# VHH binders against p49116, part 251

Target 1, 238 residues: p49116
Amino acid sequence: EGPLLSDTHVTFKLTMPSPMPEYLNVHYICESASRLLFLSMHWARSIPAFQALGQDCNTSLVRACWNELFTLGLAQCAQVMSLSTILAAIVNHLQNSIQEDKLSGDRIKQVMEHIWKLQEFCNSMAKLDIDGYEYAYLKAIVLFSPDHPGLTSTSQIEKFQEKAQMELQDYVQKTYSEDTYRLARILVRLPALRLMSSNITEELFFTGLIGNVSIDSIIPYILKMETAEYNGQITGAS
Below, E stands for the ipSAE of ESMFold2; O stands for the ipSAE of OpenDDE; V2 stands for 0.75 times the mean of E and O plus 0.25 times the DockQ between their complexes.

## First folded at step 18 (VHH)

Design hd19 (framework vhh_7n9e_1; at its last look DockQ between E and O 0.77; V2 from the best seeds 0.00; counts 0 for: pae E 4.9 > 2)
Fold by ESMFold2, look of step 18:
Structure hd19 (fold): chain B 238 residues (1-238), chain A 119 residues (1-119)
Amino acid sequence: as target 1 above (238 residues)
Amino acid sequence: DVQLVESGGGLVQAGGSLRLSCAASGFRFEDYGMYWGRQAPGKGREWVSGISYDSSYTAYADSVEGRFTISRDNAKNTLYLQMNNLKPEDTALYYCATYEYSGRPEDYWGQGTQVTVSS
């Protein structure tokens, strides 16, 4: 039919909690991450191709890829979130826990490796200067992934992913015509998203707000939330 | 009150065609994606086809791809399903539904219209 994404799907404006505390704390980190998560879910919901797949398929898609969408969101919004400062604070807290012998060495290693992978991914995206259109298409490619178990309508999902890939290719070729290999450099970054652990992402960013309820369990409710209710409850706007 | 009223079902021979309609009222039809579902006796609910609010995208279950065509007329608040080359396996109660994003306790769906395909 028409384009998979329009210019309205490029807009991805994260508003941070106010006021910013003098010292980063669990509540500020969790509020910031929750805003990004809800923004990411409502972005997905706004896509006409997503709307055509029906509620059960949409919930299954988002459950399968929410961590990848969230990670792309972290990379896109890293500057406005002060993500490098947040990660440094988390690392310092983990180092204190090691010194006080409060966590198992295996868990700490696992979490530190995840933080390193996340920081490397975000830094690599920043070095490529990925723009808003490119992020929107990358999110669509991740969202319409047909390989996840339990999905219905996989042939339709494949078609939408192929369209997202084609539109990204067309955009990059037109906008960055002198950078012949930009598309290839962008797409090579995507496999790193599959290495991100949703359990560790929950521990790093969502401890306290949800009371350790998994994100995957609340996705159906987030997807049904009205945009006006979302703006009034999550961002403080109405 | 939100109402979705299906019509156009009936008994048809295998290989035949039917056109289902879904008349919608009580909400802004043009703001929502719509879909058709079906439920055969003794089986669970199956999503059949969906369409975005502006018709820019359609999607189909593998079992009906190439045989069924979903469409909508936002001026008439009506959703359609053109069903061609019908098979006995298509026998079911067909219902239309909206993909409701309002966070309300009830999703909007119709009561259904019966399609029976005889051999």
Scores: ipSAE 0.259, ipTM 0.681, lowest interface PAE 4.9, mean pLDDT 83
Fold by OpenDDE, look of step 18:
Structure hd19 (fold): chain B 238 residues (1-238), chain A 119 residues (1-119)
Amino acid sequence: as target 1 above (238 residues)
Amino acid sequence: DVQLVESGGGLVQAGGSLRLSCAASGFRFEDYGMYWGRQAPGKGREWVSGISYDSSYTAYADSVEGRFTISRDNAKNTLYLQMNNLKPEDTALYYCATYEYSGRPEDYWGQGTQVTVSS
């Protein structure tokens, strides 16, 4: 049995919409987020272990962890995305909504806290200086999580997750031999992903594009979409 | 159009063996993962085994682990399932399916081949 991940899975290059507008509107934010989501899903598809699982299982896995994968993607692509600027723009848009009394006080608090958690998570990952290999393995660990409700073949999923963890351990020991606690510091960040609401993430990043359609409902379509088709659709919509 | 044609099913005694084949066409077989599923009478579809595009990874349901072996020949556009130590509970319609992505929401699977294991 070969390695779970190869060097080809380390590459995670996000292409942003061009040109970047002076004012980041909802459309730009949603488009950027959609590209990241697509990239994340396509990345998952490229993993042989993922391809060894049934389509239903794959879909279920992605449905269960898309928010976590997306968030890891945000962290990894934070500089390319100008994530701080995007988040600031989102906050500004929220402020406008607040002024118009469109949101309850409790909802505002929830959303703002979520944004804070996203930012803090990404900042924490940046401080740890997580490299591409580590991100790839973290995403794999997240992807092959057997503890989501409704999953089938949980034993196999668990094996894949263990494989990811072992390979990450080996990589960290080899690459960062002087830092004996790096693995622990990295893994301890994963629980933060579970604290983030997929619903709020969807609202913040995707509402402008999908309307009343949920990310959950479109995941099967995303997974079946060809990269060329997606790129063509994006360019055509611009 | 994607086509998957299963064969190799039949009646076998408990403890016996069968080898299923799935002939694939209409897509680049070597680029995509494949899997076997089954549907027993009165039950829903069940994933049985999967294999990556390059055979670097295989996976099995717990119920068939150690008894079934999935393989593929990309040169022949064929998927295989070697089934050993068959049990009555393995009785089902076995179907081949692809991880081919065409931008369509539909899944691609064959008509299936019947496997019946007698006691």
Scores: ipSAE 0.505, ipTM 0.800, lowest interface PAE 0.8, mean pLDDT 90
ESMFold2 (binder alone), look of step 18: mean pLDDT 84; pTM 0.848

Design hd2 (framework vhh_7n9e_1; at its last fold request DockQ between E and O 0.76; V2 from the best seeds 0.00; counts 0 for: pae E 2.3 > 2)
Fold by ESMFold2, look of step 22:
Order: structure tokens, then sequence, then C-alpha cells
Structure hd2 (fold): chain B 238 residues (1-238), chain A 119 residues (1-119)
């Protein structure tokens, strides 16, 4: 079997809606997030190992990990997205919702904690200067996670995750040979992804597009989209 | 439009071998992953083995790993399953399916070919 990922899987170019408005709004945030989500799903299904697992397994894997993939995408694209500006606009919107008594105190605490965790994660990845190859392998490690509830074929998923881990190790040792602990520093950041709430991610980034429909419910349709339609969604064409 | 036709099933003694074929038409076979599933009497559908579009990756259920080999011939639009050291618990209707990107949320699958393994 060949390498799990090739150079085509390293390319991850997010194109933002243009121009960026003077005052960010829900539609701009949702369009930006939708492009990232579609780019992430297109990336996942292009992996030959993913293709070998069949539809039921593929849908289950992506349902289990889409928020982790999305969060890695946010970290990877944080500068091109101006993510700090987007999060500041969301915080301002939350303050208006408090003024109008639309959210409970418990909910506001949950949402603010999520924003702080997301900011901390993105900052930690930026400090490590994670490159595109490393991001691609980290995404593969979270995609092929055998320990999510409800998965079948866990031995095959574990085999592919181990291959992603080995290839990341080989890449880091070859490329960063003078930094003995780089792999360990990268891997200790992954548990933070499990702290991210998919429900809150949907509220922060997808309220203007999805309405009442969860990302979980549309994943089978996204994974089966024609490649031309994917490219339209990634670039904002409809 | 999409059509998958399985063949090669039959009655075989435990320990024997059988080779299944799946003839595909109505789509660009070489662009998609393919897989075999099976359904034993009184049981749900079970994924058995899959293969990527370019054959670079294969995967197997634990129950068949080491005994079954999936392959494909993109020039002939045909998927294969070589089954060796067959056991009575392998008795099932075997079907092939596409992992295909037509916008349809369910995969396409064939009518199946019966494999019966006697003790």
Amino acid sequence: as target 1 above (238 residues)
Amino acid sequence: DVQLVESGGGLVQAGGSLRLSCAASGFRFEDYGMYWGRQAPGKGREWVSGISSDSSYTAYADSVEGRFTISRDNAKNTLYLQMNNLKPEDTALYYCATYEYSGRPEDYWGQGTQVTVSS
C-alpha cells in the first residue's frame, strides 16, 4: 500500500468571500465557515483509505469527527480568515443578546468558554508553526479515530490511524531533524479538540446557513456531492 | 443507469475457495471506491471488504482478513472477491456496492450472489 496522504492532500487553500465587509455579519461568517466545512469534507473523501471503508463507515467517521476537522481547519486558516476579528464580532453579538435577555447565564458561560478554548487552541498551533503536511496528518489522525462510539470496522480504522501517525513521525523527523520533541509537542495539542462542542460550533458559525438542521444530518449528502458542486460551494458559487 | 451484477456464488465445502465477480456499468467505475457486503439469513447487512478507486488501499472485516482478497480491473469494469478457507459462517448473500459521488446519499448495490458453505 502506498502513502496514506500525497502532496495533493496537503493543499488546503481557503478562499474568503470578497470583499470583507466593514462590519462583519452573520451571512459573511456563515459563508466563510461553510467554505471551510466543504473544503474539509472534500479533503476527507479524497483519501484512498477513506474510500476503502464504504459509506456507512465513512458517514460514521465524519459524524464523529467533523468538529475536530473543522477546528483544525480554523487553526490552519486563522490568519486568512481573520478569525480573531470574526470571534470578536461574535462576542459583540453575544453581548447584544444578553442586553435583550435572549440567552440564559449558563448558555452564555458555555459559549464564552468555548470561544476561549478555541482561541487558546489556535494560538498554541500558531506558536508551534504547524506546517501544511503536519496539519494534513493531524486531520487524518482525527478522521481515522477508532474510539468514537458507534463505529464499526474499528480494526481497519485503527490500522489507518497508525499509518497516519507513522507517516507524521517520519515527516517530522526528516523535516525537523534538529527538534527532537516537535512530534510530542504537536500530539499533546490533540486532546483539546475533544473539548470542542459541535453544538456550539454550529451556533457560532452556521446559524445563518443551517437553520434548525444540524451538520450531522447533512453529512451523508455533503460526502456524496459531485466534485463540481463541491468546488462551487468551496468558492462560493451556487 | 448504474448497474451492478454479481456472479460466481455457489455451494462449496468448508475449507474451499470461491471467486466472486461484480460487473459494473452506467458510471465511471475507475473514479470510485468499491466494496463487498454480505447478508446472512436472519442477520443484518455486514461490510466485508473495500478497495479504493486506484486499488492503492484495501480494507477487510476482521472475520475475513487473511482469507479474502479484494481486487478490481478498471479496464474491464469488474470487481472481484477471492474467498479462501471458507467457513459455514461465511454463508450469505454477497453483494457489491459503489462508494459513488452522484449526489445520491445511499450507495448503489447489486442484487447479490448466494454463497453457501456446507459443513
Scores: ipSAE 0.597, ipTM 0.845, lowest interface PAE 1.6, mean pLDDT 87
Fold by OpenDDE, look of step 22:
Structure hd2 (fold): chain B 238 residues (1-238), chain A 119 residues (1-119)
Amino acid sequence: as target 1 above (238 residues)
Amino acid sequence: DVQLVESGGGLVQAGGSLRLSCAASGFRFEDYGMYWGRQAPGKGREWVSGISSDSSYTAYADSVEGRFTISRDNAKNTLYLQMNNLKPEDTALYYCATYEYSGRPEDYWGQGTQVTVSS
């Protein structure tokens, strides 16, 4: 078999909504997030190994890891998205909700901690200066994770994950030959993704567009959607 | 309209072999991954094997790994499933399936071909 990823899978270009408002409203944030989500899922769909796993497995994998993929996407696209500004806006909106007593103290703490974790993760990735190839392989490793509950064909998934890991290792060794421990430094960041709540991520970035509809429920439709259709599509599907 | 027509099924003794074919039409076959599934009596649909659009990757259910081989001929718009060392538990209606990435929520599959493996 050929390589798991090609150069075409390294490209990960997010186009932001235009124009950017002076005040980052909920709609802008949700639209930006939706575009990233769609880009991430369609990226997965473009991988031949992913295509071979079948509908049920594909859907299950994405349902299991969409938050991790999304978070990696946030880190990768942090500059283009002005992520710090987006997160600040989210915090400001949250403050308004707090003032209106819409959230419990415990929930506020959970949400704020989640935002902090997101910021910390993205900052850590920036400090490591992760390149496009490394991001692609990391996303593949996350995507082909066999340890999620309810998955079928876990042996096959594991094989694909191993291939992703091997290709990442080879790339890092070739590209960063003088940095002997770069691979380890990169891989040890992955556990942080598992600590982030998909529910909180969904609430922070998507509630304004999909309301009570879950990302989980729309994943099968996103995976079957034409790539050119994702702009504004999530608002139409609600 | 998307059309998938399976053939090659039949009655075979345990340990025997069959080769299934799926003729595809109504879409750009070479652009899409293809899958084989099966449905045994009294059971739900089960994914058996899949192949990428360019045949660069194949995948198999654990129950058939090492015994079944999926392949395709894009020039002939045909999907294949070579089944070796068949077992009674492989008895099922086998169908080929695909996605059409056109925004439709439904999958496309054929009517199926019956495979019966006797003890």
Scores: ipSAE 0.782, ipTM 0.896, lowest interface PAE 0.5, mean pLDDT 90
ESMFold2, look of step 18: ipSAE 0.540; ipTM 0.822
ESMFold2 (binder alone), look of step 18: mean pLDDT 83; pTM 0.845
OpenDDE, look of step 18: ipSAE 0.743; ipTM 0.881
ESMFold2 (binder alone), look of step 22: mean pLDDT 83; pTM 0.835
ESMFold2, fold request of step 23: ipSAE 0.464, 0.468, 0.442; ipTM 0.791, 0.790, 0.777
ESMFold2 (binder alone), fold request of step 23: mean pLDDT 83, 83, 83; pTM 0.840, 0.838, 0.844
OpenDDE, fold request of step 23: ipSAE 0.727, 0.772, 0.661; ipTM 0.877, 0.891, 0.853

Design hd20 (framework vhh_7n9e_1; at its last look DockQ between E and O 0.65; V2 from the best seeds 0.00; counts 0 for: pae E 3.8 > 2)
Fold by ESMFold2, look of step 18:
Formats: structure tokens, C-alpha cells, sequence
Structure hd20 (fold): chain B 238 residues (1-238), chain A 119 residues (1-119)
């Protein structure tokens, strides 16, 4: 009946911690990433189709896709976050770790390759000039993925994903009517998201906030938060 | 405190109909998605149907689609399940729940309302 997403789901306003430190540090990076994560989870919860699914299904969906949502958020907010500067600081810290022999060479290679894949993804999205509507529908497509093991209500999830794909197609055709191949170029970017490592994302962006607890393990608790608690986590307020 | 009180269950012949109600209190009802679940003796909980806070989206388990209709009246803080063409396999304790309430899975049950469908 109604559209899968409304204009309120297109708005995605990330507020950075203040003040910006003279030198980027782990705490600033971790707080910035945490705000993006909670903004992304709040976004997912606000979708009526998501609200209509059962709680166990919702938890399973978000556990399976949080890294994809986070990565889309990084690409969407790359300018606001100064993501290039953050990634450069991380690379410098990794190179210092090599000189101090703090991490194995194999692990550092894996992390550097992940950073390069992330930079390539964000660059490809920026080159295509993906707009807020397109990002919202891409996020919905990765959220309503029916192929995760253990899901209940797979047929409903498939229908919601198909609806997101149809609405993205309609939007692109109406808004970019002179660009025949835009939808195809956008969709070709999605497979790269599934190859991004959630464990490495946690190491890059979340070690200072979470310590030794994985994002996957806290998803059920994040999804159960009251809306007021979400707003506190998104802005860094207690 | 959040309270959910189910009613409207009973004994019905196969092919019959029932309408379940869930009276909600202790939270801002219109802000939350709601769902119906059911539990037969010796079986785990089964999600049956859900509805968004503004009623714009509904979802159904494959086993009930086309036969059950979920709805809500936000002015009355009440969730409904219209159950048509009932089958013996629909026999269960039916309960309502909300997505945003914290706790153990059974902490957001009401006591439930029994639906028994005889062949």
C-alpha cells in the first residue's frame, strides 16, 4: 500500500563530537563511529516495515547487516566525518605499530587491505554522487536481506526487499531520467559490502568504546533501547 | 509498568472465526510496533502477525496469511487479530507483544488468551 520509506527516513544527520581535537585520537574516532552506529540502528527501527516484523527477526536482520549499514553510513557521511582524515590517522597508527612490533605483519596486511577496500567503496559512491534517497533505499535493501540463515518470515522479508528495489528503480528513473545506466551502476556496488569484515570494522572504529565486546553481541540490547536513550547515544549525551 | 491483557479467545469449530483483543497500558502505544504470537503446548513461541505503530505496514506468517487480519486502534490503546477460517492447527495460547520492551522473551507476554479449534 504505502511507500516503504518516507521523507523522514531520507534524513540522516550525523553530528560530530565537539570540540574537534587538534590531533585525531582513538576516543574521537570511536565516539564518531558510535554516533553513526546508533544513528543507523535508530534509522532501521523507525521503518514501519521493520516495526511490523517480530523482535527475533529484527535482531537477526540487524546482526547480519550492521556492518553493511555502517559502511553505507560511512560513505554517506564521509564529508561530515572527515573520513579521509580519520583513515589517514588510522594508517599512521598502524605504521607506527609495525615499527614498534606491536601487531603481526599478517594482521596489519589484512587491516590495510580492508582500509583500501573501504576507501575504494567510498570513492566509488562519491564518484557516482549517490543522493540521500538512493542511500536510504540501498540501506533498506541490505536490511531486508532474506538469505540470512535462521530467519523467520523470509517471504515477508523478500517482499520488503523487492519493494525497496522497486522504489529505488522508480526514484532513479524519475529523478535521473537522462542517465539510463545509473541504477545498474548503483547496484553493482552492493556486493562489496558483504565482503567487508565486521571484525576489522570493530578494530578500526570501536575498540576504545566497547573494549572486548563485539557489536554483534550487543545488537539485541541496542534495538531494545528507548528512543530517549538512542538520542543520548547519537549525540553523546548521557 | 507495561501491561498487555489479551481477550477474545474461546472454543470454535474449524472454519469459524474469532476476534482477539489486546489492551495495552504503561507506554505510548502509538509509537511502537506490536505483534501477535502463539504457543501450543510443548512447542516454542511462533510469531503470527505484526503491525507498525502507525498501521501503515502489516506482516503475516505464511501459515495465517489471507485468513488473519491484524489491526490497531491507537485511540483505545488496543491491538486486534481477526481470525477467519480457523483450522485445528491454529489451536494455541495467543499473546500480544511489543518490539521495544526489554526483558526475557516471556516478560512481554500477557497471560494470553486460549484459542481452541475443534475439527
Amino acid sequence: as target 1 above (238 residues)
Amino acid sequence: DVQLVESGGGLVQAGGSLRLSCAASGFRFEDYGMYWGRQAPGKGREWVSGISGDSSYTAYADSVEGRFTISRDNAKNTLYLQMNNLKPEDTALYYCATYEYSGRPFDYWGQGTQVTVSS
Scores: ipSAE 0.319, ipTM 0.721, lowest interface PAE 3.8, mean pLDDT 84
Fold by OpenDDE, look of step 18:
Structure hd20 (fold): chain B 238 residues (1-238), chain A 119 residues (1-119)
Amino acid sequence: as target 1 above (238 residues)
Amino acid sequence: DVQLVESGGGLVQAGGSLRLSCAASGFRFEDYGMYWGRQAPGKGREWVSGISGDSSYTAYADSVEGRFTISRDNAKNTLYLQMNNLKPEDTALYYCATYEYSGRPFDYWGQGTQVTVSS
């Protein structure tokens, strides 16, 4: 059995919508987020182990972890996305909603805390200087998580996750041999992903889908889309 | 148009073996993962085994692990399932399916081949 990930899975290049507007609007944010989401899911599709699990399991896995994958993608693509600017724009839009009394105080707090968590997570990953291989393996570990409710074939999923973990370990030992605790420092970041609300993430980045359409509902479609055909599709369907 | 045609099913005694085949057409077979599923009487569809496009990875349901072997011949556009040490509980309609990307939220699958294991 070959490695779970190859060098081809390390590549994770996000192309942003062009041109960037002077003021980041909801549409731009949603489009950017959609591209990242599609990239993340299509990345998963490219993994042979993922292909071997079948559509039902694959869909269930992605539904369970899309927020985590998305968040890792945000961290990885933070510079390309100008994530700080995007988040600032989101906060500004939120402020407008506050002024219009559209949100409860509790909801405002929840959303703001979520934004803070996202920022902190991405900053923490940047400080760790996580490389492309490490991101790929972290995403694989997140993807092949057997502990989500309702999953079938959990033993097989666990084996794949273990494979990802072992390969990450080997990579870190080889690449960062003098940093004995790097692996631990990287892995301890993963719990932060579980603390983030998928609902709030959806609200912040996919506002056009809020209401009748959810990320969960469109995941099967995204997974079946051709890689070259997904641009603008999610925003157009909302 | 995507087509999947299963064959190789039949009646077999417990402990026996069967080899299923699935002939695929209408898509680039080697680009997609394939899998076998089954549906027993009165039960829903169950995933049995899967294999990546390049055959580098295989996966099995716990119930068939160690007994079934999935393989493929991309040159022949054919998926296989070697089933050994068959059990009565393996009795089902076996179907092959693909995760072919067509923009639709469902897989393609064949009509299936019946496997019956007698005690």
Scores: ipSAE 0.785, ipTM 0.906, lowest interface PAE 0.5, mean pLDDT 90
ESMFold2 (binder alone), look of step 18: mean pLDDT 85; pTM 0.855

Design hd21 (framework vhh_7n9e_1; at its last look DockQ between E and O 0.67; V2 from the best seeds 0.00; counts 0 for: pae E 4.5 > 2)
Fold by OpenDDE, look of step 18:
Structure hd21 (fold): chain B 238 residues (1-238), chain A 119 residues (1-119)
Amino acid sequence: as target 1 above (238 residues)
Amino acid sequence: DVQLVESGGGLVQAGGSLRLSCAASGFRFEDYGMYWGRQAPGKGREWVSGISGDSSYTAYADSVEGRFTISRDNAKNTLYLQMNNLKPEDTALYYCATYEYSGRPYDYWGQGTQVTVSS
């Protein structure tokens, strides 16, 4: 059995909408987020182990971890996305909503905390200087998580996750031999992903495009979209 | 149009073996993962085994692990399932399926081939 990931899975290039507006509007944010989401899903599709699990399991896995994958993608693509600017814009939009008394105090707090968590996570990943291989393996570990409720073939999923972990370990040991605890520092970041609300992420990044439709409900469609066509689909849906 | 045609099913005694085949057409076979599923009487569809497009990875349900072997011949656009040490509980309609990425909201699967294992 070959490696779980190859060099082809390390590449993760996000293309941003152009032109970038002077003021980031909801549409731009949603478009950017959608592209990242699609990229993340299609990345998963490209993994042979993922292909081997079948559509039902694949869909279930992605439904369970899309927020985590998305967040890892945000961290990885933070510079290309100008994530700090995007988050600032989101906060500004939130402030407008606050002024209009559209949100409860508790909800405002939840959303702001979520934004903070996103920022902190991305900053922490940047500080660790996570490379493309490490991101790829982290995504794989997240993707092949057997501990989500309702999953079938959990034994097989666990095996794939273990393989991802082992390959990451080998990579880190080889590449960062002088940093004995790098693997631990990287893996300890994963729990932070589970603390983030998928609902809030959806609200912050996707409300302008999907309306009452959930990310969960569209995942099967995303997974079936052609890689070369998803940009056109996004523009058509907006 | 995508077509999947299963064959190789039949009646077999417990402990026996069967080899299923699935002929695929209408898409680039090698680009897509394939999988076998089954549906026993009165039960829902169950995933049995899957294989990546390049055959580099295979996966099995716990119930068939060690007994079934999935393989494919991309040159022949054919998916296989070698079933050994068959059990009565393996009795089901076996179908071949693909997660063909065409933008359609549905999967493709064949009509299936009946496997019956007698005790």
Scores: ipSAE 0.732, ipTM 0.879, lowest interface PAE 0.5, mean pLDDT 90
Fold by ESMFold2, look of step 18:
Structure hd21 (fold): chain B 238 residues (1-238), chain A 119 residues (1-119)
Amino acid sequence: as target 1 above (238 residues)
Amino acid sequence: DVQLVESGGGLVQAGGSLRLSCAASGFRFEDYGMYWGRQAPGKGREWVSGISGDSSYTAYADSVEGRFTISRDNAKNTLYLQMNNLKPEDTALYYCATYEYSGRPYDYWGQGTQVTVSS
């Protein structure tokens, strides 16, 4: 049994819709978020340990953790996405909705707190200068979480998570040998991901989804897609 | 067209061993993860074991871990299941499968091979 991740799993290249509009709109934000979502699902499916699990287990894992993977993706791609600009545009829209009395005050407060937590998480990851290898292992730790209710095969999942943790430790010790506490600083960021609401993430980034489906409902179909279809969704090609 | 053909089943005493084979054709075998499933009389289908396309990772149901070993030979387009220390509850029709492309799991399952474990 070899390493959990190879160099191909470290590459995580997000391509934004072009050109960037002068005023960010729902379509641009939703397409950008959709590209990141499909890139993240393609990444998960490409992992050999994930491939070795059964279809029901794969679907359950991704349903449980897609928001955490998406949030790690936002942090990793924050500069390419101009995420701070996107979040500022969303905040301005929410302030207009307050003045137009379109949303309840309690809901707006929840959404603003979520945006603040997301900004804080992304800033903390940037301050730590998390590299591509570290992001890949953090995503694997999140993906192979045995703690979610309703999972089967939790012993296998736990073994894969422990392997991701071991490989991250080895990487950090080798690459950052003079920074004794780097691994601990990185790992203490993970609990913040559990505070992120998938419901609010959908409202912030996936408002343009047409129909009656949530991200949780489409996960089984995304995981079964042909590689060419993934590449089309990631780049926006038809 | 995709074809999966299982073989190697039979009658065996409890504690015995069998080795199942699955011959695959009609697709690039090495590009896909593969798995074994089983169906006992009057029961639903149960995932038994899976293996990645490059063989670097395997996974097992708790009920068979330590007793069964999955492997593949990509040069021969063949999937294997070595079953040791067989128990009567292992009695089932065993089938090989791949994760389906275009939305239907199990569409690439062969006829299966019967394994019967007597006490």
Scores: ipSAE 0.249, ipTM 0.679, lowest interface PAE 4.5, mean pLDDT 84
ESMFold2 (binder alone), look of step 18: mean pLDDT 84; pTM 0.852

Design hd22 (framework vhh_7n9e_1; at its last look DockQ between E and O 0.85; V2 from the best seeds 0.00; counts 0 for: pae E 2.6 > 2)
Fold by OpenDDE, look of step 18:
Structure hd22 (fold): chain B 238 residues (1-238), chain A 119 residues (1-119)
Amino acid sequence: as target 1 above (238 residues)
Amino acid sequence: DVQLVESGGGLVQAGGSLRLSCAASGFRFEDYGMYWGRQAPGKGREWVSGISGDSSYTAYADSVEGRFTISRDNAKNTLYLQMNNLKPEDTALYYCATYQYSGRPEDYWGQGTQVTVSS
């Protein structure tokens, strides 16, 4: 059996909406986020192992881990996205909502903590100087997680996850031979992804586009969407 | 239009073998993963096995692992399922399916071929 990932899966190029507005508005943020989400989903589609699992399993996997994949994507594309600026804009918008008494104190705290967690995670990944291969394997590990409730074929999923882990290990040993603990440092970042609320992520990045529609509900559509068409489709749906 | 036509089903004794085929048309076959599913009487649809577009990866349900082998011939636009050591619990309508990326939410599957395994 061949490798789980190839060099083609290392490429993860996000194209941002153009032009960037002088002031980042909700629409720009949502569009940017949507592009990243679609890119992440389509990346998953490109993995042969993912293709082999069938539509139901694929949909279930993505539903279970989209927030984690998205977050890894944020980290990976932080520079291209100007993520710090986006997060600052989100905070500013949140402050406006606070002033209008639209949120409870507890909710504000939750949202702010979530933003902090996102920022810290991305910063931590930047400090580790994670490369494209490592990101690809991390995303694969996240994608092929067998421990989500309701999944079928968990044994097969686990095998794929193990394959991803092994390949990552091999890559790190080969590429960073002098850094004995790099693999451990990288993998230990994954638990942070599970601490992040998908609901809050959805609220922060997607409410401007999907309204009352959940990311979970649109995942099947995203997965079936043509790569060249998703930008036009998301605009039409807003 | 996407069409999937299954064949090869039939009645077989426990321990026997069958080879299912699925003829595909209406899309670029090699670009898409394919999978077999089955539906036993009174039960829902169950995923059985899948294969990537380039055949580099295959996957199997635990219930059929080691007994079934999925393969494909992209030149013939055909998906196969070799079923060995069949069991009565394998009795079901077997259908071929694809996850075609067309922007539509619907899945594509054939009408199925009946496999009956007698004890």
Scores: ipSAE 0.760, ipTM 0.887, lowest interface PAE 0.5, mean pLDDT 90
Fold by ESMFold2, look of step 18:
Structure hd22 (fold): chain B 238 residues (1-238), chain A 119 residues (1-119)
Amino acid sequence: as target 1 above (238 residues)
Amino acid sequence: DVQLVESGGGLVQAGGSLRLSCAASGFRFEDYGMYWGRQAPGKGREWVSGISGDSSYTAYADSVEGRFTISRDNAKNTLYLQMNNLKPEDTALYYCATYQYSGRPEDYWGQGTQVTVSS
């Protein structure tokens, strides 16, 4: 077998709706997030190891990890997306909802804690200056997670994850040879991804998309989409 | 337009070998991953093995790893499953399927070929 990822899997170019509106709105945020989601799904299904696992396994893996992949995508594309501006707009909307008594106190606390965790994660990744190869391998490690409930072919998934870990280790050692602790610093950030709530991510970024249908329920259709259709969703083209 | 036709099944003794074939038509075979599944009487479907479009990666269910080998010939639009050291529990209807990116919620799959392993 060859490398788990090739150079084509390192490319991860998000294009934003243009021009950025003077005042951010739900539609701009949702379109931006949708482009990132579709880019992330296109990336996952282009991996030969993923292709080898069969449709049922592919769907199960992505349902289990889409929020982690999306969160890594947010961190990787934070500058291009102006993510800090998007999150600030969301916080301002939540503050207005508190003033107008539109949301429960428990829900607001839950959402604000999620936003804080997301900001901290993105800041920590930016401080480490994670490169495109490192992001690609981190995404592969997250994608091929064998410990999600309900998976079949767990031993094959584990072998692919171990290969991603080994290739990341080799890349970091060769590329950052003077920084002996870089791999450890990178890996310490991964547990934070498991704490991200897919329900809250949907509320923050996907309100007004596809009615009230969860991202989990549309994953099989997204994965089966033709490449031309993906490109339309990634760029917002009709 | 998509058609998948399995062949090569039959009756074999435990410890024997069979090679299954799947002839594919109606799509660009080389662009898509392929897999084999099986269904024993009274049991659910089981994924057996898969292969990427370019053959660079293969994967196997734990129950068949080391005994079965998946391969493809993109020039002939054909998927193969070499089954060695067959066991009675391998008895099932074997079918091939494709990861056709068509927006259809299920993959395309064939009608199957019966494999029966006697003790």
Scores: ipSAE 0.433, ipTM 0.781, lowest interface PAE 2.6, mean pLDDT 85
ESMFold2 (binder alone), look of step 18: mean pLDDT 84; pTM 0.850

